# Ledger of designs, part 12: VHH binders against F-actin-capping protein subunit alpha

Target 1, 308 residues: F-actin-capping protein subunit alpha, of Arabidopsis thaliana (Mouse-ear cress) (o82631)
Amino acid sequence: MADEEDELLETELSYDQKKEIAKWFFLNAPAGEINYVAKDLKAVLSDEEVYNEAAMEAFPVYNKTHMICLEMPSGAGDVIVSSYSEINENEYLDPRTAQVAIVDHVKQICTKVRPANDEELPSLYIEEYRYALDAEIQRYVSESYPKGMSAVNCVKGKDNEGPGSDFELVVIITAMRLSPQNFCNGSWRSVWNIDFQDESQVLDIKGKLQVGAHYFEEGNVELDAKKDFQDSTIFQSADDCAIAIANIIRHHETEYLASLEVAYSKLPDNTFKDLRRKLPVTRTLFPWQNTLQFSLTREVEKELGLGK

## First folded at step 4 (VHH)

Design p20 (from a2 with S99T P100Y S106K K107E T110G G111D; framework vhh_8h63_2)
Fold by ESMFold2-Fast, scan of step 4:
Structure p20 (fold): chain B 308 residues (1-308), chain A 126 residues (1-126)
Amino acid sequence: as target 1 above (308 residues)
Amino acid sequence: ELQLVESGGGLVQAGGSLTVSCAASGFTFSSYAMGWSRQAPGKERELVAGISSGGSTYYADTVKGRFTISRDNAKNTLYLQMNSLKPEDTAMYYCAASTYLYELLKEYFGDEYDYWGQGTQVTVSG
């Protein structure tokens, strides 16, 4: 049950305003918590049509942005749902197994799988590079991220049959520890765009790393730390490229995690005590309006001197 | 300096129960998240249970339903009640403490807590 202030806001809001507010709450749900936000939001909103329409629009965006991992039926393995694996609004490619997962976004389930068509898969030339990179990334992830998942997708130049044309591979790494019964959730997401410039014999590498943590006992504290990276290396054999790229990714991710550790160790104990005193005490996964505006991200970024 | 001292380990038969304890000193115990990790010979160290400053608990799938973690802030003591013990529970059990929210994240991704005790051996026969 919403409090009187929340009920007054809901009563005075138009249909479109309610839908946009609902979508905002879904899209800003912490990693792994959209279904808890959904339960709270449905109770507050009390309008099933607005709720259903907002959910249909928000869940696909949320699922792709958070790169959720879904189990494919009948032992077919797991798929990472992202814009990089997207064939259409409900179909996502697992390039490792050459399967397409059919996804129900609101239910967050894979309902069916089918084999990928030849046009959905990269050429044998590109697949040589993708496969070698995927193998190296799998080794890295197994060593560095317990329960971590990865995928390597070709997002440009799938039809390149040999040297002379550019192509782009994207590496996705995701790891989550969901423990809502213990009032804590943690997440890691990294996306690495590798632009293979065949003519120039150079690989341009761009990384986007995101670390999230949500602790929601005796307070509601959310960490959301982000970092962008740039690097480059030479275009060479599939195996040599894979080793070089994996080493670059490992280096930047290890250094970033070490930097976060140093930054947090420098936070005064009183900072956390003061933070917990300023946050409303809650055992819900989403307290209406107040918790979303407060984040340790800015404190961590200031301490690290990361800016923006 | 910060001290964590584990006790209560020993030999127990499969199906039995045992409680191990960790006495903490040199810091404000009630402000720390606490955990239990174990390491068997030739195996990696694994986190089996954790408890927040407020009393919320975490359990590894291998022990869920059998182990119970608890804390007594007045006595600065952490407990692990182990029921329905199996031979595969045989390990050195370590107490750990963590101050910061990022350490909770590290815990979930397999990283260590800031502070570790010396350990107490639990051996399950059978």
Scores: ipSAE 0.000, ipTM 0.121, lowest interface PAE 17.4, mean pLDDT 75

Design p21 (from a2 with S98T P100K E103Q K107D G111N; framework vhh_8h63_2)
Fold by ESMFold2-Fast, scan of step 4:
Structure p21 (fold): chain B 308 residues (1-308), chain A 126 residues (1-126)
Amino acid sequence: as target 1 above (308 residues)
Amino acid sequence: ELQLVESGGGLVQAGGSLTVSCAASGFTFSSYAMGWSRQAPGKERELVAGISSGGSTYYADTVKGRFTISRDNAKNTLYLQMNSLKPEDTAMYYCAATSKLYQLLSDYFTNEYDYWGQGTQVTVSG
């Protein structure tokens, strides 16, 4: 495979290979840092078409995966961009206000809003449960997370118009602490699936919590902690379910945060260094060319499986 | 003990249809996310379809529009209806289950299944 992605020989990258490598850098950007990665990539890449196409493909995935929060115009509130709120690639439902945000992913802005139509909203029966839960979660988040945002979305239930239906609600909580002046960024993302099964008269609760921290004063130290939770409660009135679910979420999240804080304070200096993940992006302005011998591109190719 | 038993595989002509099923036992089936993955010789295991406890579905681009995943909670059974089969669909098909949170992302689905069946072979001739 002479001259074709061989680490021992000078290699030449195709358009598609450069695009996939650029996409990898975008998708692996730490929470809240994709625009820093974008600036670095634009400075390194000589090909504006590769940059633009990679950004158009990567930003939607990144924005949904990181559950970014965007301000809707004219004081309409905020929307969380996620697969759970997605109507199509550019339209995301805020169920709290019953509005659909039209999103420009690369710019990370909401350009317009429209009212949601009836087909985009849950049945009135399910909405009573969603609304009650949303109110309790909003209270919890306002008490516990500075600048935190939450959404409660209905995953399945549009075809059911009354009691006795099975449905699933998803609670999303996201919070960011960006402190670049102190060389520290933090992120919190939690997703809680609540499965309402009428026949069993119990609610199955499954949570996935992800906490990120990036320290970049002397070198780069990235911490990415994940935890799965399971719980259950009884299928009751909308208000009683909302209180019970919010209390379960509060309990697990506060205990996990306390555990992480204790763990981080007890780690020795060498342990933090061992957990360090190198950012693959450079701040230099040398042009990105098709030809390379040994570079960050080679390391990225190994992780993506593009090299052999 | 948790068990997943696949059935319904076999030989089928290109353009044909086949349904594979997975019988689940030893756990509360309705509370688990389920999926179908396939593995061709010498290749990594590929998730082709997933379904949450609530019924939300995911399909890989390679099978989107041709395959349909469904579940019957009363029968503790998972199904994969395969239409317009191609020789490239030839693989061992595995049933999978997890109690972990299931996310639907068509391009970047994380293969987070904890339990796997023994598999059922599907061979598509042309």
Scores: ipSAE 0.000, ipTM 0.105, lowest interface PAE 17.5, mean pLDDT 76

Design p22 (from a2 with S99D P100W E103R K107E Y108H T110P G111S; framework vhh_8h63_2)
Fold by ESMFold2-Fast, scan of step 4:
Structure p22 (fold): chain B 308 residues (1-308), chain A 126 residues (1-126)
Amino acid sequence: as target 1 above (308 residues)
Amino acid sequence: ELQLVESGGGLVQAGGSLTVSCAASGFTFSSYAMGWSRQAPGKERELVAGISSGGSTYYADTVKGRFTISRDNAKNTLYLQMNSLKPEDTAMYYCAASDWLYRLLSEHFPSEYDYWGQGTQVTVSG
């Protein structure tokens, strides 16, 4: 009887409501886990059209937000998919190799590469600063994040041919630790916006760090920590700017991670146990195979602001 | 690039003491959680001690109260001081390093290590 009531209520959902619910589950998948959510959701929905449309709308947003890394074919290197590298929905610039990756978002693969054209690349003046910074960041990442990837993109002023105008570089660092056999997955994402202010001879630095960890042995525990940073340094040569910026990033990231370790190491056993029980059900505490149960479907509808 | 080189193993009499060391290079040592594991012939490898980047320590019940793990970040060196050694402590001892995910979780979840050295042999005779 209860199962029949749940079926009747679920069959009354509109196509658009089912699509929005599916999109919500995709967009709220933990870092690195969207394909696990996809497999479970596809099985549960039993509606390929709803699934395909929801996936097509959600995966591009998810991939850019999580800054996923894709291997370019034929040994061309890796590209980070982000709004900062986006030329259009399916094309992403890797300025390190001067290649553009053509991406299939739902499959999370790079299908083709092409050389970047001159309009897509920074001027020689800007590239001097970008190249020097990229080299220092690669050194830092190789030392501090074993599975880390980085990119340095010009997001403003790429056509500047010399001094006198401001420009902006963005540093992206991402690291994924997918260890489902050990029941944990994690992600590190940092974005550092460097505003090169030529008139003021100052670099204005803004960082955003996000750390996620998901532990799913005998339950689900999600750790999600976010921190914003501000700093500044003087406008110098390309090499000197690169060293100063890399040192500032290293300092803040090392200190923040150490602070997180100290905070979690001081949690008493009862507090950790309470966290496992009291974490809001937002992404991973649901058994995905039971997603279409009436109570869960109605709860998600209320959270999304859908009326019923 | 990342290298861990163990040293200080050898033969020691039961009840004696020995310190093994691990020299680390190719990474920012102070940012990594470090550990010591051991493997005796015919047995599974076991984690005996761990230390976080912040200095918090873990010890397996088999060695708790007898072994002390420590780190010197200025010298990029990890140490394991072993006291009151028993024949059962005879094993190849391996230095290990873990990345940022397991550092974050190490206080509440079993430590996992990504990088291992070649090991140093410790033999305890009675």
Scores: ipSAE 0.074, ipTM 0.517, lowest interface PAE 5.7, mean pLDDT 80

Design p23 (framework vhh_7qbe_3)
Fold by ESMFold2-Fast, scan of step 4:
Structure p23 (fold): chain B 308 residues (1-308), chain A 124 residues (1-124)
Amino acid sequence: as target 1 above (308 residues)
Amino acid sequence: QLQLVESGGGLVQAGGSLRLSCTASGFTYAMGWFRQGPGKEREFVASISGSGGSTYYADSVKGRFTISRDNAKNTLYLQMNSLKSEDTAVYYCAASSPLYKLLSEYFTGEYDYWGKGTRVTVSS
């Protein structure tokens, strides 16, 4: 039972309040589940304008935060939707293929693809480093993440035409496993910022790893585990930098995943119920679709003067 | 692309033993063995965690089969003892990504990679 949420939703709500509540549900949808939330919200709200406006505002934020992967048409490959690839609200760069994907956020589809302009791409000097790193990351991802996707984007210094100036590359790795027949959904997101400091001849490396899991067999259990990493290596040739960076990423990711497995393998199955109370993601465990539908239905009935 | 190759199958008499092996072309997390008997659906046999610290068995093989792994060799093993005619099947090796440890018990989770299988025939 969500007593405080029910009290809020059962009061008479303005248009803006309904929109912000709908946006909250969209933005807090577990990885891969925003369309299930959308279906429930659309059914219960019975206000297409509130629904459409909330969806238009929430989906772009959700899609970039979760780093969704979209297939580009005509066999052009896939693009990862993120702030690091964003040209504008609807256009996202795939630097691997030098293509720009035009995205419909609410439908979560790539509607068109175009070649990137020269000004949207890094210089040949930066591209040498980006390309070499992308190749090594692709090898790592193919070994470690089934159907995982990766991208290497230049986020600073893309116009540098030679040595002497700093630049920054970002490595993104994303994998999602949807297994509704086993009542489980999982996600992996990692972001590695690599600051190429030419004057110091050093690469400063910062990683953020995020693991999400949602288990909903006899209730809802959400896990959202995050860890930050720091490392460094020497500024070398493009190929040598790529190998060094990929090895550092592989080491930290493998070690973190092993530590998570050890932690969970030491917990008896009968203590899993206690973990649901202690995890910060879900303070109260209840079926989220049923709770959402019940709370919104009562709010609508209150607004129409039909409820208690 | 990760590949799994099984070996060690063959013909054995009831009460005998066989050891199956599965070699992976790269890093794996959770691994398991499944089997499919004549005219039957594929069933779970045993699974092992990435570290090898946790194992799970189907009731039909518990106490007779032992799953183990050698991570230095990227190799999974199934030691089968006290074989019965009901153990006659094609045995498949399966491997999962690190995400599967968080999604489900190893014995109930979906596996991402599968071998082509190795045949075990138990004769009286």
Scores: ipSAE 0.012, ipTM 0.374, lowest interface PAE 8.4, mean pLDDT 79

Design p24 (framework vhh_5j56_2)
Fold by ESMFold2-Fast, scan of step 4:
Structure p24 (fold): chain B 308 residues (1-308), chain A 131 residues (1-131)
Amino acid sequence: as target 1 above (308 residues)
Amino acid sequence: QVQLVESGGGLVQPGGSLRLSCVASGFTFSSGSYYAIGWFRQAPGKEREGLSSISSSGGSTYSYSDSVKGRFTISRDNAKNTVYLQMNSLKPEDTAVYYCAASSPLYKLLSEYFTGEYDYWGQGTQVTVSS
């Protein structure tokens, strides 16, 4: 590989302008690729203070938006970093283990773990529903998403102190495959908000599915696909609603994935070949890492007004 | 446990034909599980090359590398949980180990024969085209 770390750039941009441009590149990094962007930005900027400040501001936002999964120490399992699990900027709740992960966002590691306080956990009534749903979702995810991760959290501000009160649970499913040697990275994120009207025993479901893909064999092609879903059902107990919700989620996710397959199958060969020609026409495959670094360096230089 | 078993390889003369079979176990094409199943090859000292792929749940979608387009055809038999690769007009440069692989629906990209994320791989079957 070329050593881009020693690249020296000259610019007349202010400190704050450089920082905001760097933040933009971090925040727009494809799923799982923020550290590749970081390496290229560090080489291009040649300004450690700007780099460090941009990273400190951008990584927390990126990590929560992409719902990154971090391993907790001592085999305690993984935590999903999201706004739904957030206690504060550095602390994230895993309700499955009743532990709080302390996170270093820039390093993307869990540094410490502590037990959750009673005030940080849902009421026993809500926990019965959360636990039952979490068990069914784990079953679904293990069958449908190899190496996938899930969490079921109680939504803040939707408190239920007992039977007859409304509450909200959120189901998060995330999976990511990084395969740079094969010139692609893929990601799946789904968020299902389940609003329980306990007195009427009705629940409403809102889903948001996000599929990301970055293909960089003989070019750079990024796919971001999003789909929103609505559903509702009646419930009688924690166990019956958990099964019903998991089945509704499975149904919608299976149908959406099938629809994506149909959409891809209808693309003609000539359209695909046009998409592959984002780089100079050579029959030699570009090493994906070098291609990505070239694209990011050029894009940063263009935004900074360099090379003119 | 998802398992893939390839068969049908061997020695063949230039211009000849072979049909490879890939038998999948541990999932069912009609069960609501959705997998991409593809054929790949790798010659010694070269990168793995994607040839074609199809979905397990829906109709057949074909994507081929340019080097095999028009010569190789992918098909499936859902009742037998099997995917086939029909190879015609074989050339010495087709000599390689041929692999069957299956991936989850999460990793579909615009190109269906890409060598992206595939979760399960067979052991491979050797195809030798010699003159």
Scores: ipSAE 0.000, ipTM 0.202, lowest interface PAE 14.8, mean pLDDT 74

Design p25 (framework vhh_8dlx_2)
Fold by ESMFold2-Fast, scan of step 4:
Structure p25 (fold): chain B 308 residues (1-308), chain A 126 residues (1-126)
Amino acid sequence: as target 1 above (308 residues)
Amino acid sequence: EVQLVESGGGVVQPGRSLRLSCAASGFTFSSYAMHWVRQAPGKGLEWIGNIYYSGSTFYNPSLKSLVTISRDDSTNTLYLQMNSLRAEDTAIYYCARSSPLYKLLSEYFTGEYDYWGKGTLVTVSS
């Protein structure tokens, strides 16, 4: 009945209404699953123009919100697509390599790179702090998130003109695990804003940690956990500062993950199953979650020979 | 304290079957996904398969026809049933814990798995 009601509703919708509904599904796709949603949505809508227009509008927003990581051509490394790296909708700065990536959002690829302009890069003084912090964060991420990526960007408009001026750096850490064969996908995103008061040699740290998990084995369960942090420290040099910030980030992220693990481990199996069934899997106009799970389950069953 | 203790290893003739056990303690076993992993002499770790808290199992496709993973939540025990053992199945077999949430949130934050045992040696003799 619900599927017949959804089909009837679509018949009565305007072009713009269909486009906005399609955009909603793209924008609310779980981390790493926008292309799965795209396949299901294209099949369900049967309207290529609505699909194409919705995708063109939604993918840039989704890609920046989820901080997707794209490989730059010619072995130039990776770029994290975010509002902090954004020069314009199609151009994103990697300060580590001083390159700007030209991005095709719908295809989720970097098509071309160019050198960054001097105005797109931090001052030499700030670059010393950014470089030192980036090195320490890379060490932390390689240890704690083996396939994770990080970037340390300068917040534009808060550039230091020299010693004694205030400036702001942002640390982004992203990790994504796509495991459709195990009916689960996960994401980690942390954003740490670091406000440097250079004359007083004090810095303030504000962290936003976000974790997502999507389980689609026995239904459709989405977990979205968030944590905000504040901290402060004193510094004397770029290297001293980098080590202190990396340690603060490591400390808070380690404690948060441990806290989530403890909370999850105390959930009884029967209570968790009841919770999963009570989560509103059917509150969307399209049953794309059920379609997605069915498609992935069938693919896995065929691949593993589980069609019993 | 979280503990995982593997048992059931030993010398086995080719073509025979063997069942390994893993006794879990110090956590709510029924809330965690469990894995079996092995390491042959001079090789890296090879993932065998896992079993989720729900009971769903997934296997390394190269090993699927040879193994079955099961769990008994009432006794906090994980099992690996191996059939038609071959010389190349000679390895140390490890039981590992990785909750789905932990595994998804961090790409092995404390390494490949958050807790695993010291292993049990299986030697398939000629």
Scores: ipSAE 0.000, ipTM 0.200, lowest interface PAE 10.7, mean pLDDT 76

Design p26 (framework vhh_7ubx_2)
Fold by ESMFold2-Fast, scan of step 4:
Structure p26 (fold): chain B 308 residues (1-308), chain A 126 residues (1-126)
Amino acid sequence: as target 1 above (308 residues)
Amino acid sequence: QVQLVESGGGLVQPGGSLRLSCAASGFTFSSYAMTWVRQAPGKGPEWIATISSGGSTMRDDSTKGRFTISRDNAKNTLYLQMTSLKPEDTALYYCAKSSPLYKLLSEYFTGEYDYRGPGTQVTVSS
């Protein structure tokens, strides 16, 4: 009996393999759905220690990558959790209120807030540019994304006390549409890097917009659309720079979203079912749901180097 | 090697109750999650419930108020307690185990399994 049990145990995944597989599922959870993945994963993993360690490693990466928004206690507003606001793994700066949010990543809550100290904040010179831009972006977001959130963070040159040195601001815009009653969740993330080149008197602008959709009627279909942007403008006063940058962002995002809405409005009824039928793999032995799950399993095995 | 044998099925009147059992052998039962699946005549397989090695359960919303999954690791036995049975519950009921844990998540979701028993027939009729 011991020999038979030893042979069976050799087919079991090791602690490290289980942890890496669990982390993969967490990190590949659709926007807003990591807790659904967590619930399923906890049910199938018989090892609470593996679950807890995987969650502790994966949630911080997921939360920053998806730029989740957390309410700060006592009506202090919301903070966007991202690499651009990160002081350390558990502390994230809200430059708008000059407060630091202390975050519990696995629970996805802000537990405490403290005032930012002077070394965590940009100089008054940089803050003039950040504040002006933040105000214009807030106006744009309110008009275009009624439930959207934004932040403007200084990622380089925060200690510059006056003209003569380059600095970089990053604009983040996030919005979600959650419609579980319609078996659909949608997400938007945009990141705009603004490189203020003082010597050349030019702003170099780079943007990335990511649109996600997850449909889970009759199974799982995930869509992920990305668009890169480049632009430039002249280095002017803080107010003039803010207006110019906001107009550039508004122009590119409005045109891209309009093109996506036209594309989505042209989708026929049961488009996701039609996509299943047009994929070569859906004409094999399995329904598209089983085929997609099988493909994801093979991708995980390939990425983790798991072989028989 | 792996063997799963279901029992406890039979003919029952609407509103009745049945308790299904699945006897497992050939593997360390206590280390694996276990699943109940049914297949009605002319329909594909339908996932009912999964129970972890530690006793945590996941259930399909359509049956969760009437069906309860449980296990006895000392007896290597999986159970499904069914109450308030309806004619539409008529099906062949299978117990199942998946080999890799990450694949079990996918297989219970889609109804595909590496290991399953021959099933026990439940017929609900007046």
Scores: ipSAE 0.000, ipTM 0.093, lowest interface PAE 19.8, mean pLDDT 76

Design p28 (from a2s with A33W E104R L105F; framework vhh_surovatamig_d1)
Fold by ESMFold2-Fast, scan of step 4:
Structure p28 (fold): chain B 308 residues (1-308), chain A 127 residues (1-127)
Amino acid sequence: as target 1 above (308 residues)
Amino acid sequence: EVQLVESGGGLVQPGGSLRLSCAASGFTFSSYWMSWVRQAPGKGLEWVATISGSGGSTDYVDSVKGRFTISRDNAKKSLYLQMNSLRAEDTAVYYCAKSSPLYRFLSKYFTGEYDYRGQGTLVTVSS
């Protein structure tokens, strides 16, 4: 449905400004909902060229930021699309299977798979640490997250042939459930950067946890909780450190989720009913909805530096 | 101090209906999300349905959507599960549990076992 927002956007904004605003809407879509936003945005813009160019630029950023999971063809497993797995434009490494997935970002599919080159894979020395950690994380995820996915990637020091030089591994854990028939979508994303100081046998851990939930029955409520963690430990072997890291991650994630569960269980659920009571019984657009969309446009313009 | 007492289970024929009840005490019932979870013979715990403190939000496992309805009466401090079109695979011990909406995305191994659940009520769907 074209509406007054579409006319305002077409009248006041240049092609590039419309594209950047469209990109902002894509990039701020809730986890798992970019295609719903795409459908709505296409209706609002009514400009297929602006839509297509915005989508081509936004989907790659969105997919990597949300760490989407894609099935590789012919039962080759799944790949997590992220900045940590990106080796070339549209190419993402699954180090578990030593395969590179070629991705069509707008369609959100893996179109082809190829074997990784030796230069794209970590050395045998680093792979010993990556493999041990990946195995422990996979056990944790299988116990803790229904249909959850994980990956362990080397982001620094992949060419180290032996001890004495620093290296960095990144653990990614993702889980999501899309339940639009129940008016609820949820996601979990965690990223753990592990900096190995190999000569001193000390490692530093930095975690970033993000929980998203979107309820859209009787109105809209979006929950977006983020938490940063820091930890450190000593290690002697690949297996020893893998167990220690997995235990640290498990501890912080279970403690955070427990605290979030308590906070969330006390969420005022009358928020949905209050929003529903304020909505008109007709499909007439409410003034506050027009105000919200205008405010979002202004906020995007401010963040992008448009109108200066 | 927290107590949950389930009732309403029994033997029912396939396609039949049954209503489960849970009486809660020892906490401010209306302030907490509540769930029904079940355990079939020889299987692990399975989350079935969740309801918010006011009753404004509900969620269900896919296999029971359209057949089961969770509800609550905060004045009576009671939780209910209306089960329609029952199937053999619904045979289980059903537990009332203090819960969170996020449990649907997570296993008990991540959130821990439910802190408070009742003794359960057996539902047998015979053929």
Scores: ipSAE 0.000, ipTM 0.178, lowest interface PAE 14.1, mean pLDDT 77

